# Ledger of designs, part 11: VH-VL binders against Phosphoglycolate phosphatase

Target 1, 238 residues: Phosphoglycolate phosphatase, of Staphylothermus marinus (a3dnn7)
Amino acid sequence: MIRLAAFDIDGTLTINRSSTVLCLEAIDALRKLEKNGVIVVLVSSNALPVVVGLKKYIGLSGPAIGETGALIYYGEEEIVATTKYSAKQAYLDVLEKYNEYVYGSWQNMFRLHDYALKIRKQYLSKDNEIYSLIKEYVENKYPYIKVGYSGYAIHLTPKDTGKGKALKQIMEKHGIRREETMGVGDSIMDWEFIKETKIKVAVANADPELRRKADIVTTKPSGYGVVEIVEKILDKPP

## First folded at step 1 (VH-VL)

Design ta6 (framework fv_fiztasovimab)
Fold by ESMFold2-Fast, scan of step 1:
Structure ta6 (fold): chain C 238 residues (1-238), chain A 121 residues (1-121), chain B 110 residues (1-110)
Amino acid sequence: as target 1 above (238 residues)
Amino acid sequence: QVQLQQWGAGLLKPSETLSLTCAVYGGSFSGYYWSWIRQPPGKGLEWIGEIYHSGSTNYNPSLKSRVTMSVDTSKNQFSLKVSSVTAADTAVYFCARTYYDSSGYEAFDIWGKGTTVTVSS
Amino acid sequence: QSVLTQPPSASGTPGQRVSISCSGSSSNIGSNYVYWYQQLPGTAPKLLIFRNNQRPSGVPDRFSGSKSGTSASLAISGLRSEDEADYYCAAWDDSLSGYVFGTGTKVTVL
């Protein structure tokens, strides 16, 4: 029986990996999990207010993970940081050095620990090349910072936190065993939290590396894959 | 680098089952979706379906009732079966790699040379 | 079947610019990346443009793609005799849960 299900947002609950438009069928599926008593956790690299706003208007009572795991929202009076470090200095350094290729995410004005860089439109064809360049530079110069790329933004995150650390803290607080959990995502960056769950799910159009590691790869992409896996979980308990 | 080699029966009678195989050389079979796409004479391209190395499939809804794909990971091969063929299944059949990367790139980036299938009346 | 509409033919002389339109709907081009494939006579299609306007390594910058709303366009500048081929647009279709291709455009170099 699954008691907690954790979902990446961008590329997982959206209509595809190129759009921020939510798959309404996926949102309906999350509401069905909520109605059946499953704790639904939204996991994101977005600034905390973006994730909290989404969970609130969907009607999910579970916690939200923002800033690549650096912040957990349990309620209005309980917001917990999972790290004491900030990637802000590394972010400012990269912004100056690689300003030709990247700019700061507008969400950075609402961030405390994790900082996001966007690749300029004219350089999107070289996105993996630019990501690799920034990753090598930052991880060599700032040993306490790690660099990830979701397909939407390059994230600079303190090494002592992550989506997986945040999810484990939520599980511990709610008395949830690993065997009662499911994780769903589309990016290899999501493996950090998905590996901490029992049922490890990649949507059909997920990164090849994530699909290789997952227990289940859905037949449908992005939000439509979420509908597929939720129907299986609700129809036939494990 | 990566090359797709395809083969199978080219001439069929109505009601028979079409069977085609595609083998992957020069690169990893694991971690990718592998697709079949067909092209009837004088018409455009039609996606049939895709299969992951684990056996997970996505089929074109128009063809789903007649289509089965399978993998043989020990041989780096995947296959297509189309049951109850009719003249409408006459086409050149291509196998292809469906590439998905972390930047959201989704495309058929490597194609086999094609296999001509004729269903005679 | 194909869901995306292209003109059946386009033609030009060497050095001209040729543009090929591709019309879809909100569930395909309107919501998803557009891809273009070139098919030389008797050969398999080759990826020409990905993510609306990006070129794979080895594709000349004479080829460019664009997307606006539910339509996309492929432009071939400095047309050459070796560009004579069939061109297909493609996109994922959310409502069909599958890839859809255009009707195809035969480019003739006069």
Scores: ipSAE 0.000, ipTM 0.407, lowest interface PAE 17.1, mean pLDDT 87

Design ta7 (framework fv_fiztasovimab)
Fold by ESMFold2-Fast, scan of step 1:
Structure ta7 (fold): chain C 238 residues (1-238), chain A 121 residues (1-121), chain B 110 residues (1-110)
Amino acid sequence: as target 1 above (238 residues)
Amino acid sequence: QVQLQQWGAGLLKPSETLSLTCAVYGGSFSGYYWSWIRQPPGKGLEWIGEIYHSGSTNYNPSLKSRVTMSVDTSKNQFSLKVSSVTAADTAVYFCARGPYDYWEGYYMDVWGKGTTVTVSS
Amino acid sequence: QSVLTQPPSASGTPGQRVSISCSGSSSNIGSNYVYWYQQLPGTAPKLLIFRNNQRPSGVPDRFSGSKSGTSASLAISGLRSEDEADYYCAAWDDSLSGYVFGTGTKVTVL
């Protein structure tokens, strides 16, 4: 029996990997899990209020993970940081030194630990060069910060946290064993939390490396794949 | 009983676009995946892909660059287009219904009668 | 593309038992349900077996399916002349994120 299911948002609960539009069928599937007593956890690199807002208006009672695992929302009076470090100083330094190439995400006003940089439109063709430049600068000067690139944003994240660490803390708090868990995502970067679950799921249009690592690859892409896997784990009498 | 009626052009020249349509009668169009399968002369079955009534698609990776499926929910129809055809696309094309039962996996329980497509110069 | 491997032909006499093998890999048969389709000459395929060993309504009990590891088998007991057809196994393939069919087996009733 599955007691906890963790889901990436962008590309996983959306209609496809290029849109932020939610797949309403996937949202309905999450509500079915909630109704059946499964703890639904949303996992994201977005600022915590973005994730918490989505969770609340979907009607999910489970925790939410924001800032690439640096923050967990258990309830209005229980917000927990998984790290004592902040990438804020590294972020401000990069923003000043490399302002020709990057600008700050608007969500940074609502961040405490993980900070996101956007590559300016005119430099998108050199995104890997800019990412490598910033990564080398930050990791040499701030050894407690790691730098990742999603293809959409460069994230500066404390090394001692991540989506997987946050998910494990939630499992411990709720007394949930790995064998009772499922993780669903679309990016190889989601492997960090999916690997900590028993049922490791990639949607059909996920990164090839994630599909190779997963226990189950859905036949449907993005949110439609979430519908598929949710129906599989719901309690159905034979 | 649910019936699938299919039609489309039977003879094409290389580089043209194959266009086939399948209409659903006697049953619900919504809630199901609708698939296309083909069979070259003297060979086995090859799954082309599927579409949900909402328009969500999943294609055979070997064909996805040339394949487009669409739905017309007002007519309970779905269509297949295959661009840049070659002699290798010569086959009998079947439309089929895939039930929405993930516990049973994917299988096609209702099939159209097939449309013969020949690609020759 | 991965396909499931079947013998090209199988034969038997009326009343005999005929078995058709289907070999795959861990990404298809090893991880997913197996289905069998019967295709009579000049017709569309028909679902014969689903979920490895289940029969749709109207399929006689002389047709049976089984699965072990990365292989599956269809057995036809009490073979009849009307069973002369092509038979295809099928399964979802996780590595391809697509449905795959077997190479097909032509059953001849001698």
Scores: ipSAE 0.000, ipTM 0.391, lowest interface PAE 19.7, mean pLDDT 87

Design ta8 (framework fv_fiztasovimab)
Fold by ESMFold2-Fast, scan of step 1:
Structure ta8 (fold): chain C 238 residues (1-238), chain A 117 residues (1-117), chain B 110 residues (1-110)
Amino acid sequence: as target 1 above (238 residues)
Amino acid sequence: QVQLQQWGAGLLKPSETLSLTCAVYGGSFSGYYWSWIRQPPGKGLEWIGEIYHSGSTNYNPSLKSRVTMSVDTSKNQFSLKVSSVTAADTAVYFCARAKYSYGFDYWGKGTTVTVSS
Amino acid sequence: QSVLTQPPSASGTPGQRVSISCSGSSSNIGSNYVYWYQQLPGTAPKLLIFRNNQRPSGVPDRFSGSKSGTSASLAISGLRSEDEADYYCAAWDDSLSGYVFGTGTKVTVL
């Protein structure tokens, strides 16, 4: 029996990968997991308040991971940083040097460690070139920062943290073994935390790379795939 | 338990299209990627591509302009076509079952394809 | 296509230990599981090792795998005449979105 299930939000708990509209059936499935004693962890690259707000208004009691793993919310009195470094200086440097191609995510006003850059619409066709340029510049000048691209934003993140590191810290704190865990996502970027779980799940419309690496690929996309896997997990006796 | 049976034309002339089929017995067709891998005489293994039971494909970038894979889920079969063959396509072609966790855990016996004029 | 680098040959006498190296990059071995395959003359390859160091049912304890950084190794302990075969490492490559195989190692039992 699993005791902890970790879920990516965008594209995984939403109705599809192009919308931020939640799949209410998926939200109901998460509540059913908690009703059956499973700790539900939301995992995101969003600023911590976005993830915590969503968690609270859904009614989930488990921890939340924000800023690509740099912050863990266990409760109002217990917010833990998984890194001592901040990408803020690298972020400001990139904005000044590459302002023609990128702009800052509005969520950066609410970030402490991980910073996000958006590619201007007119340059989206050259997104991989711009990503590579920024990655090369930042990783050479700021050796403690890593640069990733989700297809939605370029993230500057301290090298010593990540979604997987944050999830492992939650597991250690709660005495959860890997064999008792499930991870669900839609993006290859989610592999970093999903690989740390026993049951590795990709929704049907996930990135091809994630579907290939997963133990289970759902037959339904996004939030509807979450409903599918939750029902299968709860129907099988321990 | 799981067995892969393959067949197809073995002798081709340059510019023709190679066509091979693989049938799956004794195991689930769904939930796995089905791959083709080739081996030229005296050389190593080269992955050609994969197909999921839904028909979703992924091809080796160096071959993708000439390669097409398809599935017939009613027969638990998948097929490979390679267009515009040359002597460089002479090889033993293997079909195989893949999952990221297992790698290629079951293989067909191979089909020798010779391209000569 | 990118390939993983293996020594072309390795040899030993019965009872010895032989090791086969497999060198790759961060986009393949560095980020993904390593697999090892045994190919006896005239036959299809057979899976020997998956997930870096796990053995399928029926593969003897004499075969073991390991991975460190961007490199992997297959060890054959207590070498036997029936181990004479070609051995290939393999891994998924993130940059190619596909599988890459090693150059292959012919193990000869003298």
Scores: ipSAE 0.005, ipTM 0.464, lowest interface PAE 12.5, mean pLDDT 89

Design tb1 (framework fv_fiztasovimab)
Fold by ESMFold2-Fast, scan of step 1:
Structure tb1 (fold): chain C 238 residues (1-238), chain A 119 residues (1-119), chain B 110 residues (1-110)
Amino acid sequence: as target 1 above (238 residues)
Amino acid sequence: QVQLQQWGAGLLKPSETLSLTCAVYGGSFSDYYWSWIRQPPGKGLEWIGEISHSGSTNYNPSLKSRVTMSVDTSKNQFSLKVSSVTAADTAVYFCARGRWYSGYYMDVWGKGTTVTVSS
Amino acid sequence: QSVLTQPPSASGTPGQRVSISCSGSSSNIGNNYVYWYQQLPGTAPKLLIFDNNKRPSGVPDRFSGSKSGTSASLAISGLRSEDEADYYCGTWDSSLSAYVFGTGTKVTVL
């Protein structure tokens, strides 16, 4: 039986991978999981206040993971950093050197460890080339920082943290065994936390590599796939 | 169960290099951050920095220009060097095991090495 | 310049309750767990409280911790002569990228 389910937000709980509009059916499914005793964890690369605000207003009580795993919110009295390092210096360096291609995410003013860069509209067709250029520069000059690309933003994240590390800490705190967990996502970047769960789920429109690694691929995309898998989980006998 | 044994030069002259070593017995060397903390006479604790078993370091910015840490994984030991010492570096130096699960803290400490810098 | 401020001393008689404050900012206590260390005279510090309010095995329940906003507190109930020691709070500071300790509090049992 599943006692904890972790969900990526963008492209997983939204109506599709190109929109920030929430799939309300998916939100209802998350509430149903909590009503049946399952801890729901939101996992995101967004700044912590964005994730916490979302979780509070959709009515979820479980923990939230922000800044690509660098911060965990258990409650207002219990906010935990999972890393000693900050990517701020690397971020400022890249912003200066590659200003032609990228600009800073507005959320960076609310970040402590993980910093996000947006690719300027005119260069979006070369996003993978720009990502690779920045990755090579940063990881060579700042060996304690890793660079990832979600399809939404380029993230500079301390190497000693990640969505998977944060999820494992939540599981340990709540006494949840790996065999009691499910992870759902749409990006290969989500594999970092999904691989730490027992039931590894990719939505139908997920990255091909994630679909190949997952135990279950839903038939429906994004939030509609979340509804599908939640219904299956709640119908299974304990 | 886990024991930290530390040693090194206790008496130094200004401008010399402080060198201390800490050895880990009875427990795993990997999966932890190995730290140095110092305490000047009659004063509080100051974190110097830490090193992983892979050699990755993080130093307190106030000391970074003078501090170097290294590991010897074959011996399960790590070392601290502080260059260009002055009387302000007179302190008891502790090695410690740093854990980073829910937050950062030191759960096992060496007994300390007294370092005196005087002419 | 200290980042985490504690009162320099606290005292009580056997059986009393003593509380020690630790004041910081959003970059340290505000966003991270707080830890407390006990240092008996002539010894290395010992972990007394971890993750704000949890006790390691072997630490009596008369020691308790709490955290509110950017401040933390250590309470020692039923004070005993063997509690006479220096007490330090500690936490990670995200802006300094360094572990920081409090200024320390000497507890005297009168």
Scores: ipSAE 0.000, ipTM 0.448, lowest interface PAE 15.0, mean pLDDT 89

Design tb2 (framework fv_fiztasovimab)
Fold by ESMFold2-Fast, scan of step 1:
Structure tb2 (fold): chain C 238 residues (1-238), chain A 118 residues (1-118), chain B 110 residues (1-110)
Amino acid sequence: as target 1 above (238 residues)
Amino acid sequence: QVQLQQWGAGLLKPSETLSLTCAVYGGSFSDYYWSWIRQPPGKGLEWIGEISHSGSTNYNPSLKSRVTMSVDTSKNQFSLKVSSVTAADTAVYFCARDSYWGRYFDYWGKGTTVTVSS
Amino acid sequence: QSVLTQPPSASGTPGQRVSISCSGSSSNIGNNYVYWYQQLPGTAPKLLIFDNNKRPSGVPDRFSGSKSGTSASLAISGLRSEDEADYYCGTWDSSLSAYVFGTGTKVTVL
């Protein structure tokens, strides 16, 4: 039986990859995992309060990972940073230089380490170009920062952290072996944490690269795929 | 390995519409933009435009009024139409994949020769 | 009008180093990554250099790229007969809202 399951939020627990509307059936499935003794970890690039608020009000007791792995929330008295660096200076630099193409996420007011840029609506057709431009500029000038693009936002993240590093720290704290874990996501960016788990799951509508790397690809998309895999896990343990 | 196979009419008269198709084999069609690039005899390369798997297009403004691209996701194909052709449209036409990581072309079709004669 | 200017030809003997320049402006090379493509006679272009100075798998390390300001350069060291081809630089032009290619350079191995 698995003892820990980690889930990306956007595109994985939502009704599809273009909406932030939660799949309530998926949320119910996460509650069922916890009732069966599985630790549920929410993994996100969002600011920590967004992830913690979601976790709290849907009734989950497990840890939360915010800011692309830079912060772990174990409880109100235990919030841990996984890096000493901040991408704030790189973020401010990019806003000044490339303001024509990008704007800052409103969540950046509530960030400490990872900073998000949104591509202006009229330039979304050139998203890979803008991403590549910013990536070259930032990684050359700030060698301790890496740049990733999820299709939703460009993230400037300290190189010495990530979703996978944060997940490994949670596993170590809870005494959980890799063989007792499952990771679920929709983006190749999620591979960083999914690769650290035993059961590697991609939802049906996930990036092709993630589908190729995964042990299991669900038949249903996004949150409906989460329902599918959770039911399979609870019916017959690995 | 990704392969792009292309076909279409090679001989046209002025004012006709050019129609070319490109089929993608051996790789994912989703999550990429797909481009058309042409090369007149003895000259350099000219980017025509690109289309996403979802049908979103960007055309070279120099050609935008005459160019239409479309996609058929069930067949992993994308197509180019150029209306009101003239001798200036005589070229080898290449289909290509835009890289996932940036605006460059990592796989190319073999090319289709299009001749516009009067 | 040519947006990215390359010399029309370059030549060398086997083993020599050949450099090809690509000159643009702030709206293209100045603000964007530069790419290089090799076109052997009668074939489609092939990606040779991406992101200014990186090589795809299968491209030998004797090909290298660089970028400074509004100009880029492709260097071919240890020139071989197999390198006879047309070489094109390419990048996005923000003022034209289009991908632009250089005028092309024919490399001849003497």
Scores: ipSAE 0.000, ipTM 0.391, lowest interface PAE 19.2, mean pLDDT 88

Design tb3 (framework fv_fiztasovimab)
Fold by ESMFold2-Fast, scan of step 1:
Order: sequence, then C-alpha cells, then structure tokens
Structure tb3 (fold): chain C 238 residues (1-238), chain A 118 residues (1-118), chain B 110 residues (1-110)
Amino acid sequence: as target 1 above (238 residues)
Amino acid sequence: QVQLQQWGAGLLKPSETLSLTCAVYGGSFSDYYWSWIRQPPGKGLEWIGEISHSGSTNYNPSLKSRVTMSVDTSKNQFSLKVSSVTAADTAVYFCARGYKYSWYFDLWGKGTTVTVSS
Amino acid sequence: QSVLTQPPSASGTPGQRVSISCSGSSSNIGNNYVYWYQQLPGTAPKLLIFDNNKRPSGVPDRFSGSKSGTSASLAISGLRSEDEADYYCGTWDSSLSAYVFGTGTKVTVL
C-alpha cells in the first residue's frame, strides 16, 4: 500500500512540459490521495514560498521541498535546511562575469541556498554551450557547488543536498518505509528523488532515460499521466 | 444510449480555417476526454488531439501550430479548428470519446467529410 | 513514415484463425498498452481490444489480443464473413507525444 507519494511540479502536474499552467485533473487527483490518507509531497527547484503556496491552496497537508532539495517545509514553525552552504556568492559572481548571456531569476529574492539563472532570449540556441561554460567556471572556483540545467533555468546548488536527500529526510521523520512510497516525474533530473521510492513513475512524455529507469510509464502525458497513476494506486487493496 | 453528433462539413479553399463541432447526448461529459481523429481518402487514421471538460488540451505536435480545440460545457459540445488548410487536410473527421486512464476510444461520431480544393 | 507497422492484408476461409501483427518500438508498444479497432466499409472505427488483451462488452471472445516486447497481435478465431474489415492497432508514442495508429490491415474472408 502507498502511504507517501512525491511529485515533481513543472512538466508533471502541468498540462505539458512547455507550460506552467496546472492540469486541474491532476490537482484533483492529488486531493484524492490526500483524502485517502496518503502523504503528498511536492518536489521542486522553485523558491520555497512558490511550492508552499501551491501545496496550501491545493489543500495538501504533507511537506514541501523547495530549492532543489535545500529546504523542506514541514509547517510554519518547522522549516529545515538540508545544507549549511549557499550558492549566493557563486550566483553573484556569475551574474557579474556572464551578464551578456544570463540574468537572475526573479525568485532569487526569495532563495537562501539554491540560485537560478535564466538564459537571455537571443542566446537560447546556445543554451548547452552557456550551461557548460557556467558549469566549468562555477565548479572549478566553488567546489562545494554543483550546476544543473533543467531546460527552464540553470541552477547553482550546494553539492551536499538534492531532491533525493530531502525526500529521504521526510521519509525518516514520518517513519515511512521506501516500500510504501511512490515518486512521479518527467525529467531525468527527477531520478534523484524517484530512485528513493518503491514505485518509480515516469509520465508518458518524460525524458527517454527516465522512462527506461521507471517501474511504470503512464500512457498519458504530464498531468494526465498523474491522473492515471493515482487512479491505479487508489484501486489497490490495502 | 450515448451518442455523438457532429457537424461542420463543407468545401474549403486553401488557407481557410476548418471548423467542426461535436455534441454529446445521453451521457456524462465531465468524466472523459474528447478527441478528434481524421482519415484521408483511402488512408489510415491520424489522431489530432483531445480536450477535457475543463478545457485542458493535448495536441498532436505535428499539427499543434494549426489546431485549436474548445469546449462548451453548458451544451456538452467540443469543437475543432484547423487553420491554413491545404489539400492534405482533405479527410473524414471523427470525434471520439476517450477514457481518462487509458488510450482507447470507445464511442465515435459518424464522421464529417471535409474537402479542400481550389 | 509509419511508427506501427501492420501487414497490408490478411485472408482466411470461414472458421479459420487469422492473426494480425503490429510492430513498433520501445517508445510506443514497448512502454504502453495496445488497442485494436475494427472499421467496416463506410463506417467509424469500433473498439475491439483495449489494454493489450481485454474485450469491451459486446465484442465476441473470438477476438483476442496479445503483446510481447515491442510487438502486438490480434487473433480472430472462427472467422466469419462479417469480419471483413480494416483493422488498426493503436497506442501512445512517448517520443512523439501523440497517439499513433498502425498502418492498417485489410482482412478478406474467402
């Protein structure tokens, strides 16, 4: 039986991987899990307030993971950092050195550990080259910081944390065993937390690498795939 | 018995916009996805896309730039628009009912013939 | 280009078994359920098989489906003259982000 289900947001709970518009059917499915006593955890690279706001207005009582795993929200009186390091200095350095190619995410005003860079529109065709340039610069100068690219933003994240580390801490705190868990995502970058769950789910339009690693690949894309897997889980005997 | 009634058949000239409507009678509208599927003369089936009662859409990426679907929940109707038509859009267009948790179409409209000619 | 390949035709005499193959890849049949549709001349398609091997209410047990790896098959046992039709397999293709149909098989009862 599943007691905890962790979901990526962008591309997983949205109508597709190119939109931030939520799939309302997927949101309804999360509320069904909540009603049936399943702990629903939202997992995101977004600033913590964005993720917490979403979980609150959906009506989810479970924890939220923001800043690529660097922060966990358990409640108003319990917000936990999973790392003592901040990428802020590396972020400011990159902005000054590579201002021609990147600008800071507006969410950085609300970040403590993980910092996001956006590639300027005219350089999007060179996104992999710019990502590699920044990755090499940052990881050489700031050996405690790792650089990832989601297709939405370049993230500078402390090496000692991640979405998987945060999810494991939530499981330990709630006394949830791996065998009672499900993880759902659309990107190979989501594998970091999905691999820590028992039921590993990729939506139909997920990265090919994630679909190969997953235990279940839904037949519907993005949020519609979430509806599909939630219905299957709720049909299982206790 | 649940039935799908479709209309909007006609002759179109290249560059015009195709518009078709499908109405659902005798059954639930909100528990399904509603699709459009076309079949050119003497050829096989091509899925165009789907829409939910809430207006959420999935389009075949090969057609996405030209396709718009909409829903009118008060009338239990959904519609298809295809812009900038060419002779390649000549086909019989079917509306169909899809299940949320599986990719099968268990109820189909009778089809609407669309011909694009100069 | 086709992503799900079927033989263009198949034939049999009344009472015989006819099998129709549908060949795909890991992005479609390999990772997803397979569906089969029957289209009589001049009519809309009708669902015959869903979720690889299940029959909708009203479909005779003469029709059966199977899936192995990246291929699927539809079997028609006890072939009847009314089974003359075009048959299509279908499934979701994760790489194309689209539902895809097979190339179609015309079944003729001799």
Scores: ipSAE 0.000, ipTM 0.401, lowest interface PAE 18.9, mean pLDDT 88

Design tb4 (framework fv_fiztasovimab)
Fold by ESMFold2-Fast, scan of step 1:
Structure tb4 (fold): chain C 238 residues (1-238), chain A 119 residues (1-119), chain B 110 residues (1-110)
Amino acid sequence: as target 1 above (238 residues)
Amino acid sequence: QVQLQQWGAGLLKPSETLSLTCAVYGGSFSDYYWSWIRQPPGKGLEWIGEISHSGSTNYNPSLKSRVTMSVDTSKNQFSLKVSSVTAADTAVYFCARLYEWSGYSMDVWGKGTTVTVSS
Amino acid sequence: QSVLTQPPSASGTPGQRVSISCSGSSSNIGNNYVYWYQQLPGTAPKLLIFDNNKRPSGVPDRFSGSKSGTSASLAISGLRSEDEADYYCGTWDSSLSAYVFGTGTKVTVL
């Protein structure tokens, strides 16, 4: 049976991919997983306090991954950085050089390793060109940083970490084997952690590339798809 | 930045096993899927399959019974084997990286290895 | 036979706009992102467009992609002599469980 299930938050535990409103049915499903002995891990690119706050008020006891894998919260006395590097210098450099096109995410004041840039409204039609420009600049000048674009934010992340690496560290700490795991997401960016799990799940409205790579694609979107897969896992072990 | 260097036997007899290796330099081997693609002379591209750094594979069903991919994480290498070759396997073989951060695209390619199966 | 169909050739003079179509079905283009690759003679393919309409660093704005239903299109504006190459569309086919490439289009600059 599954002993650990990892979930992306935005677009996966929410009512849809355009909203940050939580799907309460999905939240209830996560609680049911924990009551059945499954470790629930929340995985996010958000600053750690955002993820930990959500975890606490839902009432989940499992770990939380923030800053695109750079930080793991196991408890109040155990917060672990998965990298020695910070993208802060690269982030400040990009803000100075490309301030015409981008601005910093408000969450950056609560970040240590992973930094997010937003594209200014007037340049959204050229988002891919701006992303490519920043990616080339940063990865050439800062060989220890990687640059990703979700369509919502450009993330500068230390190369030696990621959502998948953080998840593997959690599995190792808890003695969990890959065959005992499930990963659920909505974005191709979630593939980095989902690929490290046995049961790879995409919600119905996920990116087409994630849906093609997944072992299971739910029939319902976002949080409603999470309810669907949790019910299936609790009724029929893999 | 990231470079793929490939090698292997260029000339084979029918029924032999094709063996090719691709080495990754200048970047992370983890966090990506690694693919093989072939191109027969004067024809289009055919995807053979992909492998992760952890050894998870996905093969083109048309070739699945003859294809095996493997990975050597200590050397940052991945390999392709095609059993029971025929003249139809004559092609240039490319290794390529699947870049997950920018979407599922093949953004870095090896130079290609020409494989000829004598008929 | 082929699952993604492209015209075998396209041509133009320097400065013109050429458009290359890629026609598929619901199991490939209809449900998945489309990619475009440029292959110069004697070289490996190079990623030109990803996720339907996005450009990698170093690819000029004159290359653009689009997708509608089960078809995709690559447009080359301000055609230049160095654009003479073979162009391939590519995507995942969920019914075949395989990455599939188009039949290819040879672009000639007159």
Scores: ipSAE 0.000, ipTM 0.427, lowest interface PAE 15.2, mean pLDDT 87

